# Miniprotein binders against p81326, part 66

Target 1, 226 residues: p81326
Amino acid sequence: MLHFGGFIMEINHISKILEKEREEYIRNKVEEYLKQGFSKDDAVNKANQSWRTYIGHRIQDVIYNLLKKFLKDSGLKVTTDKALNNRNLPEELDKVKRLIAINYGEYLFLPDADVIVYKVENNDIKIIAIISVKNSFRERRFETTYWKLKLKESPVTSHIKVFLATPDKDNEISYKCPNGKPKKMRIILEYELDGIYFLKEDFEETEKAKHFGKIVEDIIEISKKL
Key: E = the ipSAE of ESMFold2; O = the ipSAE of OpenDDE; V2 = 0.75 times the mean of E and O plus 0.25 times the DockQ between their complexes.

## First folded at step 8 (miniprotein)

Design V1i
Fold by OpenDDE base, second read of step 10:
Structure V1i (fold): chain B 226 residues (1-226), chain A 83 residues (1-83)
Amino acid sequence: as target 1 above (226 residues)
Amino acid sequence: SEEEYKILKLLFKALELLEEAEELAKKGDYEEAIKKLEEAVKLLEEALKIAKELGNEELIKEVEELLKLVKELIEEIKKKLEE
């Protein structure tokens, strides 16, 4: 029980810690965009968008490192979509890339896969889970759901669990029916995805909606059934 | 900032050592558990130093709380070794 307490605390504060950098980041980016010839309003808007991207990548990196660390002892491996974008991939990662690809007839495309968990058994690779990391849901609210549905359409990928990890800073999906009003996004995401993991404490817990601290155990359990 | 990220990395490493220490303690290997925790203390002290340099009061508080916890764990395990 003590194992997760400190870890849980750190996870819960990641977003808050990162947000402290926001003012300085925005100021610097605004200045950069002004120098590029953008108007003040455009510069501010672009800076805010840049911040959203930046903080999202940082949270993703933290989650990746955590999962990599905690899954290592279970023999599970972790990679990212970024790692798979290289032209010269090691054989193992090339196989991983192919095993998560979605068929669009003449084309194969990769789902948004911020973190990919897989195992290697007898030189065969099994993809266990894809974790999508989202800081906010202002844009592309159901993108992760789309990819889950697409993965289900193929017998090659139908077994892959798709999880969403989020601090949900704006409380967009933390509760199903706050004040008696259904949150459509929470309900749909929870229904369609295999799990939602919150990097915060203030949320409605369900069978599928859990604290991020439980993701490692859940992944390990899934891996044993595959 | 790069410094804040460094703090987070140090914290994560420290937490890993805590987990290892707990597993060792469960197995009765208290001496090795203490060694892991002492290493965690060093990492947290480095994190605390950086946090202080940044003037991040929240990070300072968090790291100090973790340091306190780890030190308390060391003392608890030491007591078990004496029994």
Scores: ipSAE 0.017, ipTM 0.338, lowest interface PAE 6.7, mean pLDDT 86
Fold by ESMFold2-Fast, scan of step 8:
Formats: C-alpha cells, structure tokens, sequence
Structure V1i (fold): chain B 226 residues (1-226), chain A 83 residues (1-83)
C-alpha cells in the first residue's frame, strides 16, 4: 500500500515551528500596538486577531504545498480559492470553479474552499474535497458547516467532501479526556462535516476527527470511489 | 491607526452576528436570522465608511465583498421565509 512517512514527518516538523512562531509573533505585535498608544488589553486583543489572520494564511499555504507535493503521484491536483478568483482563468481552473460554485438564485459563490483537491480524467473534472483552514473558531466558527449544507443541495456538488483543518491551539474543539463529553462546537462540526484534521498531537480521535497526517490517505481513497 | 482598529472591531462584531444568523437559519428561525444579518449590514456599512475615509483600497474591497455576501444571504433567507 502507499507509504506516507515523509508526509507525516513534514507536518510534525511544521507544527512545532508554527508553535514557536506564534509566541514570538504575538510578543512582537503586542509591543508594536503598545508603541502606537493602545492600552495593554487592546494591544493583546489586536495582537491575537493579527495572529489569527497571519497564521490562517500561512497554514493555508503550508497545507496547499504539502497536499500538492504528496498527491501529485496519485493523479490528483490541488488549487486554492485565491487561484480561482483570478479573472483570467485557464480552462481547467474555470471548470473547477464552476463545479464548486454554490447557487443563490441569480448569484454563484465559492464556498469556504481554502484548498481544493480534484482529478482530471480525459477532459472531465471531478472535485474530490475542499479543505477549510481555521486557526481559531471565535470568528466564523460554523462557516464551513454552512457551506457543506449548501453543497449537499445540488447533485453536482453533493459528493464533494468538506474537511476542516486546524491546529486548534486554544483547545476549542479538541479534548483530551476520553471519559468526558466533547464541547458543543466539536459535536456540531464533526456531525455536519466529512472530517476534521488536527495539526496537533493531543486530541480525541474518532472516525471523523483525525491527525492531519491521515488526510492524504483519506483523499486518495475517496478519489478511487469517484 | 485608531480608525483601522475601529474597522476591525466592527468587522469582528459583524462576523459574530453572521455566525448567530447561521445557527438560527439552521434551526429554521429565518426571521431572527434576518434580524441578525441586518444588524451585521449596519456595522459593515459603518466599517466601509471609515475604510473609504482612510483610502485603504484592500480594506474597502474586503468590506464591500462581505457586505455584498451578507445582503445576498438576507434575500435568500427572505425567499425561504415566503415559502
């Protein structure tokens, strides 16, 4: 069967780097905001919001590059919502955009699809999965579930798997006590989504809530059924 | 800037309201969902006014895109409410 040791090793290394980067980033941003005349409480709040934005984009880039690298030999292609928002799209990406767009009457919107995995067979495109990347859940915590529900409404998009990828450093949806009940947010997200992939080691695993190291294997398996 | 900070506070409050509206819509409480979204529209319009005064093109675009999305969601939910 396929060997994914290299993938798991890279994500473990990257997770540790991001952990250290957070502490330094927040410290530096708090100092910056204090120098601008903000109160300590406001500086801390702004620094945390700045980190959430920064790390969200950085994690998206990391996930995109990892999936592109490790899915290539399985005949799978990876793109991003940023690529799809280019007005001058190649034909292939234009088709991908149309196949994930959600209909709101006269309007079409892209879901929360930070990373998109698809395959091309002959000239036909099949969307395998979209991955929403979240560093924190205070802002737009159920946006991903909303997009999942909308995708289910159309036969064109109902097969598309919707995954959440998150380090969940604030332990908002991960738990360590096997005898305890998960938080409400975790229950709802796990119920509605096709999977949650954690970029951390310490969490309660289930059939749907897994370490990010499992995502490549899962995506390849799903693609074989399409 | 102080003005940029005000925009961020308005955006985060609008996103909280959007999340609340999503939960209400999932429960079928369309009228209350619309009320939350209309509150979000007011906050986003205030944020847009400040962003335009600052002349920050990237922020103006981001707020305009979010405002358009919220207004379209209101119309979509109104259609469900009429059914």
Amino acid sequence: as target 1 above (226 residues)
Amino acid sequence: SEEEYKILKLLFKALELLEEAEELAKKGDYEEAIKKLEEAVKLLEEALKIAKELGNEELIKEVEELLKLVKELIEEIKKKLEE
Scores: ipSAE 0.000, ipTM 0.084, lowest interface PAE 20.6, mean pLDDT 76

Design V1j
Fold by OpenDDE base, second read of step 10:
Structure V1j (fold): chain B 226 residues (1-226), chain A 83 residues (1-83)
Amino acid sequence: as target 1 above (226 residues)
Amino acid sequence: SEEEYKILKLLFKALELLEEAEELAKKGDYEEAIKKLEEAVKLLEEALKIAKELGNEELIKLVEELLKYVKELIEEIKKKLEE
């Protein structure tokens, strides 16, 4: 049995490999946007934004597949917000969708939920955790925090753990106080979220900030208390 | 699925071999590095086959990218051997 720990350590290399495609991807996208009539500066900016989205989705897919596999033996199920966007959902997924919905009075909206972990017990669904996957924090820095706070406001969703998984490529949240200077984003995210899981080795470990390799055991432990 | 898990296992084994190969190359053991990378290629080719059978476009792309990288690294190390 590939020890989950050893297997997960290798995920750090996936991010590195994906980043090597960046130059070629950017060149191709810049050319595409130039053909669409954008200025050179606009084309470069759009290409960079496209790259962030692209690599984020790829990392998310890897994380989803890993969690799905390693949680399966514990009887836990995994889905994604993308899967929940279908009009015709199976009953189980329809229930999952409803159990993560946030109340805005006349409207219900879903939080950003890249990965959703749940269990089925006696035909009842319990949502265990939502995992947000972020490659970089240049945009929407506290979006995951917002959703965590909103989920806490309802007794229906207040128990749901919200985790952030990130390679933190730009070292934005890897350390709390590098060189004596507090990193506001790291401090706030660690305070507000239930955990931060890094797909890298170079980070400040705390009770809530761990290597991604710990996420499976943490989720399993949480599931036993629910 | 079981097949997806098999793909992931193959990918991680390939990545392990890649890391070992890079370390060997840094030490100047280019021949052994190439052997590990060639084994990684075999694993990735198997992964690609399974991914195509499943029709998983994301995994196909991931595996193809890894294959490209490993092959490029082999060529780079081969050039160093000829030097």
Scores: ipSAE 0.005, ipTM 0.259, lowest interface PAE 10.0, mean pLDDT 86
Fold by ESMFold2-Fast, scan of step 8:
Structure V1j (fold): chain B 226 residues (1-226), chain A 83 residues (1-83)
Amino acid sequence: as target 1 above (226 residues)
Amino acid sequence: SEEEYKILKLLFKALELLEEAEELAKKGDYEEAIKKLEEAVKLLEEALKIAKELGNEELIKLVEELLKYVKELIEEIKKKLEE
């Protein structure tokens, strides 16, 4: 299997696993709610709501594992904001955290950085990209653009690429101007961010809006210029 | 390149159709499974044409191997349909 082809096949395999997990998860949650005395319709509705929360975290984990696996041979490392929030950090991750944290006087906050790609050269760390993973756009839809703008303000962080990765199952940002009506969220996100990567086939492709299968190649190319 | 990305999208769509066909075949819906696989063949043939125009040997090999697999699967399902 070729590296490029291997990544495509792995994405396909994981997509199959996620669909199977959905069926099993919903089946188990429906059974659980039925045992609690809920009606069949209520149990199904509650199971679907529970799935929406679960899948958000699951997609983040999937993206983290895919990037870690397929960037390893290029000398690139991957971590998560969850790892950076651990009480006891290894020296390398402590340096990563310091290089992406934004200072608000007495406080330091991490940007919306679900997945972070970096490299280590001569014991120095260089952050390449931050990836925000969004399963839906019902909340915090422009917070990623806020973090991008804040990162631009510092010479230490201004080079960091900020990407959005999303299945966008509700077609909230898949098209700029469906039926002649501009989609503000898609237009602003594409304008302000360095890229949007879709975990789906049906979307309006641009120089910045691409299928997720392109992300490994793009990150490697960016890293070569640093 | 834009052409490489177009190949990527065609490959992902073909793989999606392959997955749908596998599910249909498991349910015994062989005729619909074959239709999905035939759609996948068309997409893969388009991808192969673009890959050859680019001269990307790795993509050409990948698409050719996938085409072979899909065509073999069509023949296997056709045999089951004739049973």
Scores: ipSAE 0.000, ipTM 0.146, lowest interface PAE 15.4, mean pLDDT 77

Design V2
Fold by ESMFold2-Fast, scan of step 8:
Structure V2 (fold): chain B 226 residues (1-226), chain A 83 residues (1-83)
Amino acid sequence: as target 1 above (226 residues)
Amino acid sequence: SEEEKKIEELLYKALKLLFEALELAEKGDYEEAIKKLEEAVKLLEEALKIAKELGNEELIKKVEELLKEVKELIEEIKEKLEE
């Protein structure tokens, strides 16, 4: 199938694809809102808000499809939190949901697990990793970290790797200050999480902060140790 | 340049077709996936021709690698279609 080098090149161009898609999306949404009777300024603002929601889902879908494609031959399965919230849940996915849910007294909540990687062994489910997808860090910047810390509290979930995947278009966590130090948010995220995978080319790699193309190899390696 | 902008447009269209083809292949729609990928190949070959005319070695390498991967994917899907 696709070579690993080809996979990395696809990821490097995704931001450009999404930027062109944005121009068409905004244009179409502005027209729709104008037809509904909104002013030009309101139409533009609503279109931009709509794009932020759309792009988040679009990036998540791309990541899901790429991981499902490249992990299939390794016996690993991929699902989403959206799939786990369906009313009619297959037994396998119901088990996945139970293994990742966090207890808050009488209530169970799913972490911010946009994409979930698991394997089936001897008719039992083992969760390998969850991937939180963030297009921007304007709001809820430490949500992924919070879920990582909650998962560590239970022996059932403490083995689960928690990764962040982000284009970081605004250079919120990939930028270094002029003195070479990372920003506080980057330091905290990298320290607490098991890895950060950038959907962009231009950043300094570390042991835990890598190009997204490396996530497949990393997940396969982790799965062999479980 | 206008030529560089054309290469970018061709790459954008080719990658969009590639992602659509990957989704179709996951659904088992292999014939439609192959059609999308063959269209992507044509766009990439046009981009490669322009990149070679410009003498941009970085673009030539990127387009050649992508073109190779797309062609390999077509063969893999054709094998599944024959099953």
Scores: ipSAE 0.000, ipTM 0.175, lowest interface PAE 15.4, mean pLDDT 76
Fold by OpenDDE base, second read of step 10:
Structure V2 (fold): chain B 226 residues (1-226), chain A 83 residues (1-83)
Amino acid sequence: as target 1 above (226 residues)
Amino acid sequence: SEEEKKIEELLYKALKLLFEALELAEKGDYEEAIKKLEEAVKLLEEALKIAKELGNEELIKKVEELLKEVKELIEEIKEKLEE
């Protein structure tokens, strides 16, 4: 078993590493948007928005790759919502897609599922967990909780664990009651979700709020009970 | 200290390469992944040297652990390349 304990711990630095690229990225995007005819202010705003999207995808990719690697030996498989958006899916992924779909009467929609962990047993697919990856909570603060609640409403999806992975760069959910003031978002997210995994060290640890390094073990344990 | 900052810089560069290598390996670009990891090893070895010169046992241990993991990852990817 490749002890990647050190590497998992170093994931704490991913945000810092990526943030070093921010200045150059913003500069280049501003220039691009200026060439497209946007005002300076609009170009800066668009560049900042682009950066938020970009860094989010980069963190997601890192998490995906780590989970895929560390879960492989346990016979668990990992995919992404992006992979499921293809028109022509392999049978296995088509089944995965259907097993995470949420019923809205006449329509089925997929939850936000940055990373999906599943197992194949006797040709049956069991969805184990969905991991939502968020760099910041400025927008759509309770989107992950919404999807958790929706998944819980169906016997088909009620067993699926929903986890949040975040560096929480802005310290929005790192502590429940900093300075005696309750952080509503932390309390609600921790209550509604199956777990929060931090890509950082400076946070209030609880039964459900852990360092990202624990996610692999937790997923494996859950998989054994399904 | 300036030396500690240098170690931190080297670690960040090495980690960046490590993350990129993982992405490349996932895409099946094993050769390029190995190249990045080998570069990461060089950076970590430099960091280790500085850490030893400073006598910082915590940093020494951290860098040695990372070196071990990166080297193991290189071997793992090499095995896949031979498959």
Scores: ipSAE 0.319, ipTM 0.708, lowest interface PAE 2.0, mean pLDDT 90

Design V2b (at its last look DockQ between E and O 0.74; V2 from the best seeds 0.00; counts 0 for: pae E 3.2 > 1.5)
Fold by ESMFold2-Fast, scan of step 8:
Structure V2b (fold): chain B 226 residues (1-226), chain A 83 residues (1-83)
Amino acid sequence: as target 1 above (226 residues)
Amino acid sequence: SEEEKKIEELLLKALKLLFEALELAEKGDYEEAIKKLEEAVKLLEEALKIAKELGNEELIKKVEELLKEVKELIEEIKEKLEE
């Protein structure tokens, strides 16, 4: 059974908590910068910049922990790019890192893989999906499509699903124009990626652009086909 | 109300401790993870008491669900620690 009264209900509760957390964070950071001698305007600007960095990591942590909990009973494992950048990597995670790394001559780079879902069968690792977590278009969401296209070029990585997860609080990619045409960024992201999962209620769903509450079921379905 | 705001603050603190405990457990720091979760239980028990005093059935249910989840996680990590 689903924890916290259900996956979808937990997402809605976390969304409300994050908004109140924002207000408290900004207030505390403004006070901190004022004590350091910054002007009120500078303190507010620095606090807002600090929040943008903080919330990005916070949403990533939330998504990671939710997916880890809800995928465990399906035999799926979840890790993060942060874990893969650890100095001393366990053998299993070292294999995961090598299976998603992209070759640029002498260099290996990880894609925009904030959260990684994989399975282990007979000591072989199969990567199911990578999830890029973006709070806003200011994080340049098209970088996710670049990584999708690079992964698609290799037979080792071409099966890996690439998803974008985003609150889209500014309605930049969940909004349709009054004449019915989605914004260019939404069209490109939906076309190139395997799915977009919105951490918000009010938008028009498609086969590839869905409420975040559907991500667990979708990943389990994909894993059964691999 | 003021009391409902306090319950939300307690829930926020408990969720922060829960996610911190999950990170600690991932890196094998099971004893510290259990300490964080036990503190979360205390916060959730306080929130539950206030919710029951208010008679808010929605909050009571939400707090009870979180409390059950946290307690189950403590038992799971304790089993890992005893290995």
Scores: ipSAE 0.000, ipTM 0.122, lowest interface PAE 18.5, mean pLDDT 76
Fold by OpenDDE base, look of step 11:
Formats: structure tokens, C-alpha cells, sequence
Structure V2b (fold): chain B 226 residues (1-226), chain A 83 residues (1-83)
């Protein structure tokens, strides 16, 4: 039994690890954009934007790999929305895609689903959870909440747990009422989502707000009830 | 302390390699994954040595646990490579 405790807990350092790469990344991107004819200021701004995107993907990849590894022994499978964005899907993934689709009348659209956890039993697929990975909340603060609410509207998808995983580097949602002032975003996200999992130690723990290290156990427990 | 900072640096480097190794393993690049993990083991062993010298029981325990997990992961990947 892979003791989930040690390695998953070290995910707290992911932001520090990635931040060490920032200087070199920015320098290289600035040079690239300068060669493309951008001004120095524009090059720096674009490099910073590129970094944000890059870091977001890197964190998502780490979380995906961790979940895939730690959920494997439980028989649970993991995929991503990116993997579902293919015209030719294996039957299994095609079913997954259909089971997370949101109905907009004439159209079906997929929610943002950075990580999708599902199980296969007797050729039937059950979607267990969707994990949204956010490095920062500067943009689209409640997008995950929107998708949760939309999934809740259908009996086909209402059982799907929606989790948010974040390092919350800027402490935007780490505490509910710092200094006696309610943090609207934390309160709303915690209320609307099934859980928030922090890739850090410095946060206010609640029933729904936990350390990322708990996500594997929680998903396994949910899977047993489905 | 300076020694604690060194331990942290080593841990961060080791963890980086670990995350990269997981990605490589997922892609089927098992040999390269093992190489990274072996390097991570070396870094963690160095960290453990320093932690023991400091007598920091918490750090010792943490590093030993990581070492165990990394070594187990190496063995898991080796098994896949033989398949």
C-alpha cells in the first residue's frame, strides 16, 4: 500500500519548485518576444503571461500524474478534458465524454474538467469526480462553481463531485474571515463546490477545505458509495 | 539555519526530479524516469545525512519516508520496464 502520506504532502513545495524556473523562463521568453519585434515592455508582459499559463499547466500535470498513480490501485481511472477533445476516441473515453456533457438544448458542451476520475464496472462507466486545478484566481474566479451548478441540474451528472485544487499562492481563498472580514470568494467556492484541496499548509481547514493529501482518500470513499 | 536551508534545497531538487520522473513514466519513458529517481535518491540521502547531523528528528523522518517512497517507485517502474 503506497503510504499516501509523505509524497502527497510534499506537493506543498510545488510552487517553490516552479518558481525557481521562473527567472530563466522569463529571460528566455523575453528574448524570444524581442526577436519577434515586440518592445521591451511588451516582451516582459507577454513573458509574464506565458509564465502564468505555463505554471498552470505544470501544476495540472503534476496533479494529474499524482492522482493517476495513487488511484490506480483502487481500480479508478483518470483522464483529462484535453484527452477528450479528440474526434476519434476509444469507446471508454467517448462514454466518459458523454457522461460529463452539459445540456444546453441544441448543444452539449463539456465543463472545464482538468482531471476526471471515473470507474469502470461491468463495462459501465461511472463518473466520480471532476477536479479543477487553479494556480490563481485572477481570472474566471467562479468558473468552477458555474460548472458545478450546471452539472447539478441534470440527474445524469448531479452525482459528480466537483473539487478545486489550488496552491492559492496569493492567499485569495485560504481563509474564510481573515481579520474578521469575510472572503467572499472562499465562502462561495466552499459553499458551492464539493471540496477545496490546498497544495499548501497555511489555510483554514473545514469539512470541505482540506489539504490536497486527503483528496485520494476522499475520492476512493466517494467511489465506494456510487 | 544554513544546514536547514541546504536540506530544503536538496528536497526541492529531489521533488522536482520525482515529478518529472512521474511524467516520464506516464509517457512510457521508464529508463529516463528511473535515472531521475536515482538522482533524487542521491539528493535525499545527502539531505538525510545533514538532517542526522543536525539531530532534527522531524526532518529525518520526513526524508526517510520520501526515500522509501522513491525507492518503491523505482521498483515499480523497473517492473514495468521488464514487462
Amino acid sequence: as target 1 above (226 residues)
Amino acid sequence: SEEEKKIEELLLKALKLLFEALELAEKGDYEEAIKKLEEAVKLLEEALKIAKELGNEELIKKVEELLKEVKELIEEIKEKLEE
Scores: ipSAE 0.617, ipTM 0.844, lowest interface PAE 0.9, mean pLDDT 92
Fold by ESMFold2, look of step 11:
Structure V2b (fold): chain B 226 residues (1-226), chain A 83 residues (1-83)
Amino acid sequence: as target 1 above (226 residues)
Amino acid sequence: SEEEKKIEELLLKALKLLFEALELAEKGDYEEAIKKLEEAVKLLEEALKIAKELGNEELIKKVEELLKEVKELIEEIKEKLEE
């Protein structure tokens, strides 16, 4: 895919595109919940919760498909946490799952890894990067940071880059010192993660905080060092 | 300004169709993906016409690049249909 850089930069508009679906989505969900016997207030609350989950998955799917398309010609493969949770995995994906799983005694869990980038060389699989996609930081604010720290604990996984991708529509982490006061969440996320990629135009750029359109060349560069 | 707002509207609609087409192609729904991309081409062609009437060389170049990328994607998906 030559010259697809135009469309990857336009992902900054993803929130505008998807928000236009909200009104119809909410209306349909409210009707469904009312028919199930929920009160009007409960139906509305459930519909709004459903929308937040839906929009998050939609943004993740767009990111997955764009990365899969852009990285293919560089020999890089892309999968998702959702795909890795299927019962009957192909051998390749089973290896990917094992290479990112964290051991908690008798339990194995996958990190928060909405999108996973890897390569295959001589039948060996090398995990390049994990991308966590977050719409909002109201809950589980530092979950991505936790997983980066867990991956750093082992020499087998310490090389894995951990990125955060977000539209950050509400400006929760867009600036380091809004109004002269340090924004703790932005400062910690930027310090601990390997990068934050914004799906919008207006934010404070740094070496680690970039427009999402830069993620493809960053991943390709990293992959050549591994 | 009104013409620039119309171009933005057309670009957003075309981008939505592009993202939907990529999801369809991932699921193997190649014919529907092509249909959405062809609709996106029509919207981008309309945006290009307006950009040319404005004489905005930056917008013209941007829309032409997007048109080229969409048309290349259509060709790629058609090749998958032949497989």
Scores: ipSAE 0.362, ipTM 0.742, lowest interface PAE 3.2, mean pLDDT 87
OpenDDE base, second read of step 10: ipSAE 0.612; ipTM 0.842
ESMFold2 (binder alone), look of step 11: mean pLDDT 86; pTM 0.838

Design V2c
Fold by OpenDDE base, second read of step 10:
Structure V2c (fold): chain B 226 residues (1-226), chain A 83 residues (1-83)
Amino acid sequence: as target 1 above (226 residues)
Amino acid sequence: SEEEKKIEELLYKALKLLWEALELAEKGDYEEAIKKLEEAVKLLEEALKIAKELGNEELIKKVEELLKEVKELIEEIKEKLEE
């Protein structure tokens, strides 16, 4: 068994590592947007937004790769919403896509599903978990909660665990009641979601709020009960 | 200390290479993945040397664990390349 303990623990540094690239990235993007005819202020704002998107994707990719690797020996499979956003899907992924779809009457829509963990048993697909990866909570604070609640409304999807993985760089949800003041977002997210996994050490640990290193074990355990 | 900062810098560079290697391996670019991991090993070995010189047991243990994991990953990818 690959002792993945060290690598998983070092994920705590992902935000710091990626942030080292920020200055250069921003400079390059600002220059690009200036060449496109934007004002200096607009260029800076756009560059910062681009960075947020970029860093989010990078963190998601790391998490995806880790989960894929660590869950492989357990016979679990991992995909992404991006992989499902194709017109020509293999049969397996087409089934996965259908099994996470949310019913809105005349329409089916997919939840935000950065990482999807599933198993194939007797030619049947069972969705185990959806992991939402959030670097920051500035714009879409309760989006993951919304999708969890929507998934619970259908017997087809009600069993799907929804997890949040975050470095929580700005300490928005790391503690429930810092200095005696309740953090609404932490309390709600922890209540509504099946788990929050932190890519950092400095957080309030609870039954549902854990270090990211626990996510593999938790997913495997859930998979055995399905 | 300045030496501790250097170790941290080396670790960050090595971890970056490790993540990039995993991405490459996922795409089937095993040879390039191995090259990145070998570079990561060199950085970690340098970090380990500095940590030993400082006598920082915590850092020594951390770097040794990372080195072990990276080397194991290299062997795993090599096996895939031979298949």
Scores: ipSAE 0.375, ipTM 0.737, lowest interface PAE 1.6, mean pLDDT 90
Fold by ESMFold2-Fast, scan of step 8:
Order: structure tokens, then sequence, then C-alpha cells
Structure V2c (fold): chain B 226 residues (1-226), chain A 83 residues (1-83)
């Protein structure tokens, strides 16, 4: 593969950093559990389970920071659903929140918008894309699809692109079935969503399923058409 | 400094050309990819000259490493073109 560039180099560098971070994290957690009186085997198992939870949030933070860095010069801004759930929102983020919130009668809910890309034009905000980050598909496998369908129902939000970003370490949607066809979950996610971006090298690429390194240029192109 | 901002601007432009070249190479458009990478090399060489004049050793190292990697990519794509 020829995936090599500043953004792609940072993704590759971060992949190596995350592996080193994993070794250090597990070592520290094993030591912590041993001090609590757990056996070596129990400490290792608990440390591995702790890492699985940790890495999900860590990947989201990495994606946020990469997109913020590489979209800044194109006049695009990046935020997170965690930032939007803050009690004291700046005016700009309050507007972002209102433009992606979905109405359920008496209640307003945010979609699963781990990372949100938007632009500001003459004090007006235009939402470009929402990126859902999934480390595993065993639980909540079609949640991103549900939010995409809800956003399509409103003229205010129907233009918003909904992307999935995933390392897919368990090969749940990147590998083909024995019959040579994509897995059912891959077919459904790719059909309903605007794109899937893999943080891995080994997957079947299509017009909508690409390496994560392509996401910056795709978002910039979309923003120019809005 | 303003000189460091100029270097970052040149690096940004070079990385954009590198990105475009990688997209072209993925599509099998190797000749256009090489053309974009050669433009990136020129920008990186300009950035390297400014970094050396500024005496910023970390920035010199960063630009030299990127320049080496872009030149290696050009040779790799040339190999593909000959297949």
Amino acid sequence: as target 1 above (226 residues)
Amino acid sequence: SEEEKKIEELLYKALKLLWEALELAEKGDYEEAIKKLEEAVKLLEEALKIAKELGNEELIKKVEELLKEVKELIEEIKEKLEE
C-alpha cells in the first residue's frame, strides 16, 4: 500500500504509540491489581479488560485531535458530543448542539456524534459531518445507522454526512464471508451510512469504505459543496 | 516566529500535494502522482533551506525525514509504472 503522508504518517505513528501505550498501561494496571491482592492471572485478565474499555475512549480522542489539527487550515472546526454536554456552552457550541439535536416529543437528544465537523460562515453554523467511533460491533452494532436515519428525516439535518470510523480489530466488518461476499453487517452499514473509514490496512476498499487517511480530503471536498 | 510559520505553511502545502499523489497512485495514475510528488519535493527543499538558515535543529530533522520519505515514494511509484 502507498498510504504515506503527513496525516497518514501521524496515523501510523499514533498506531505505534498506542501499542507502546498499551504495554505500559497493562503493566501499570497489573501492578495496581497485584497490590490489591489479586493473583497474577486475575490481575492480567482485569488489566486486559480495563484496556479494552480505555482504548475505545482513547481512539475517539486521537481522531478528534487529528481532525482538529488537519482541518484547521481549511477553515473547518471540530468538536465532540462530550463538549456539547457541558452545562456552560459557548454561544458557538450551543448553536452546533441545536443544529444536530433530534426531537422526541418533549425531549431533545444528541445523536451518537463522537466527533462533529462544522464551519462558520457570517456567524451562521453549517454542520458538515458527524463521525461515530466504534472499537467493537458486538454491542450497539447498528446505532450509527439509527442516528443516520433519524437525521435524514429533517430538512435541517438531512445534509449532514454520517461516517463510521473503526480499527475493526476483531475483523467484524473488514473481512469477507467464506462465500466471497461481504458480511451482512458490513453491507448494511455501508449502504445506510455515508462512509466507513478503517484505521487498519487489511480491508476490502469501496467508494464508501476507505482508509481513515482519506477522511480529511473527503470532508474538505464535502464542505466546498455546502 | 514568522520564519517558523512560513516553514509550516510550506510543509502544509507539501503534505497536501503528497495526499493528492497518494490518491492518484491508488487509482493507478502513476505519472500524475509522480508529478505532484516532485512539486512537494521542491516545497520541502525550500522549507529545509529556511530551517537551516533559522538554525532550528528539530525542524531541520523533521523536514529532512519527510523529504527522504517523499523521494523514496517517488522511486516506489516509478517501479510500479515500469510493471
Scores: ipSAE 0.000, ipTM 0.125, lowest interface PAE 15.4, mean pLDDT 76

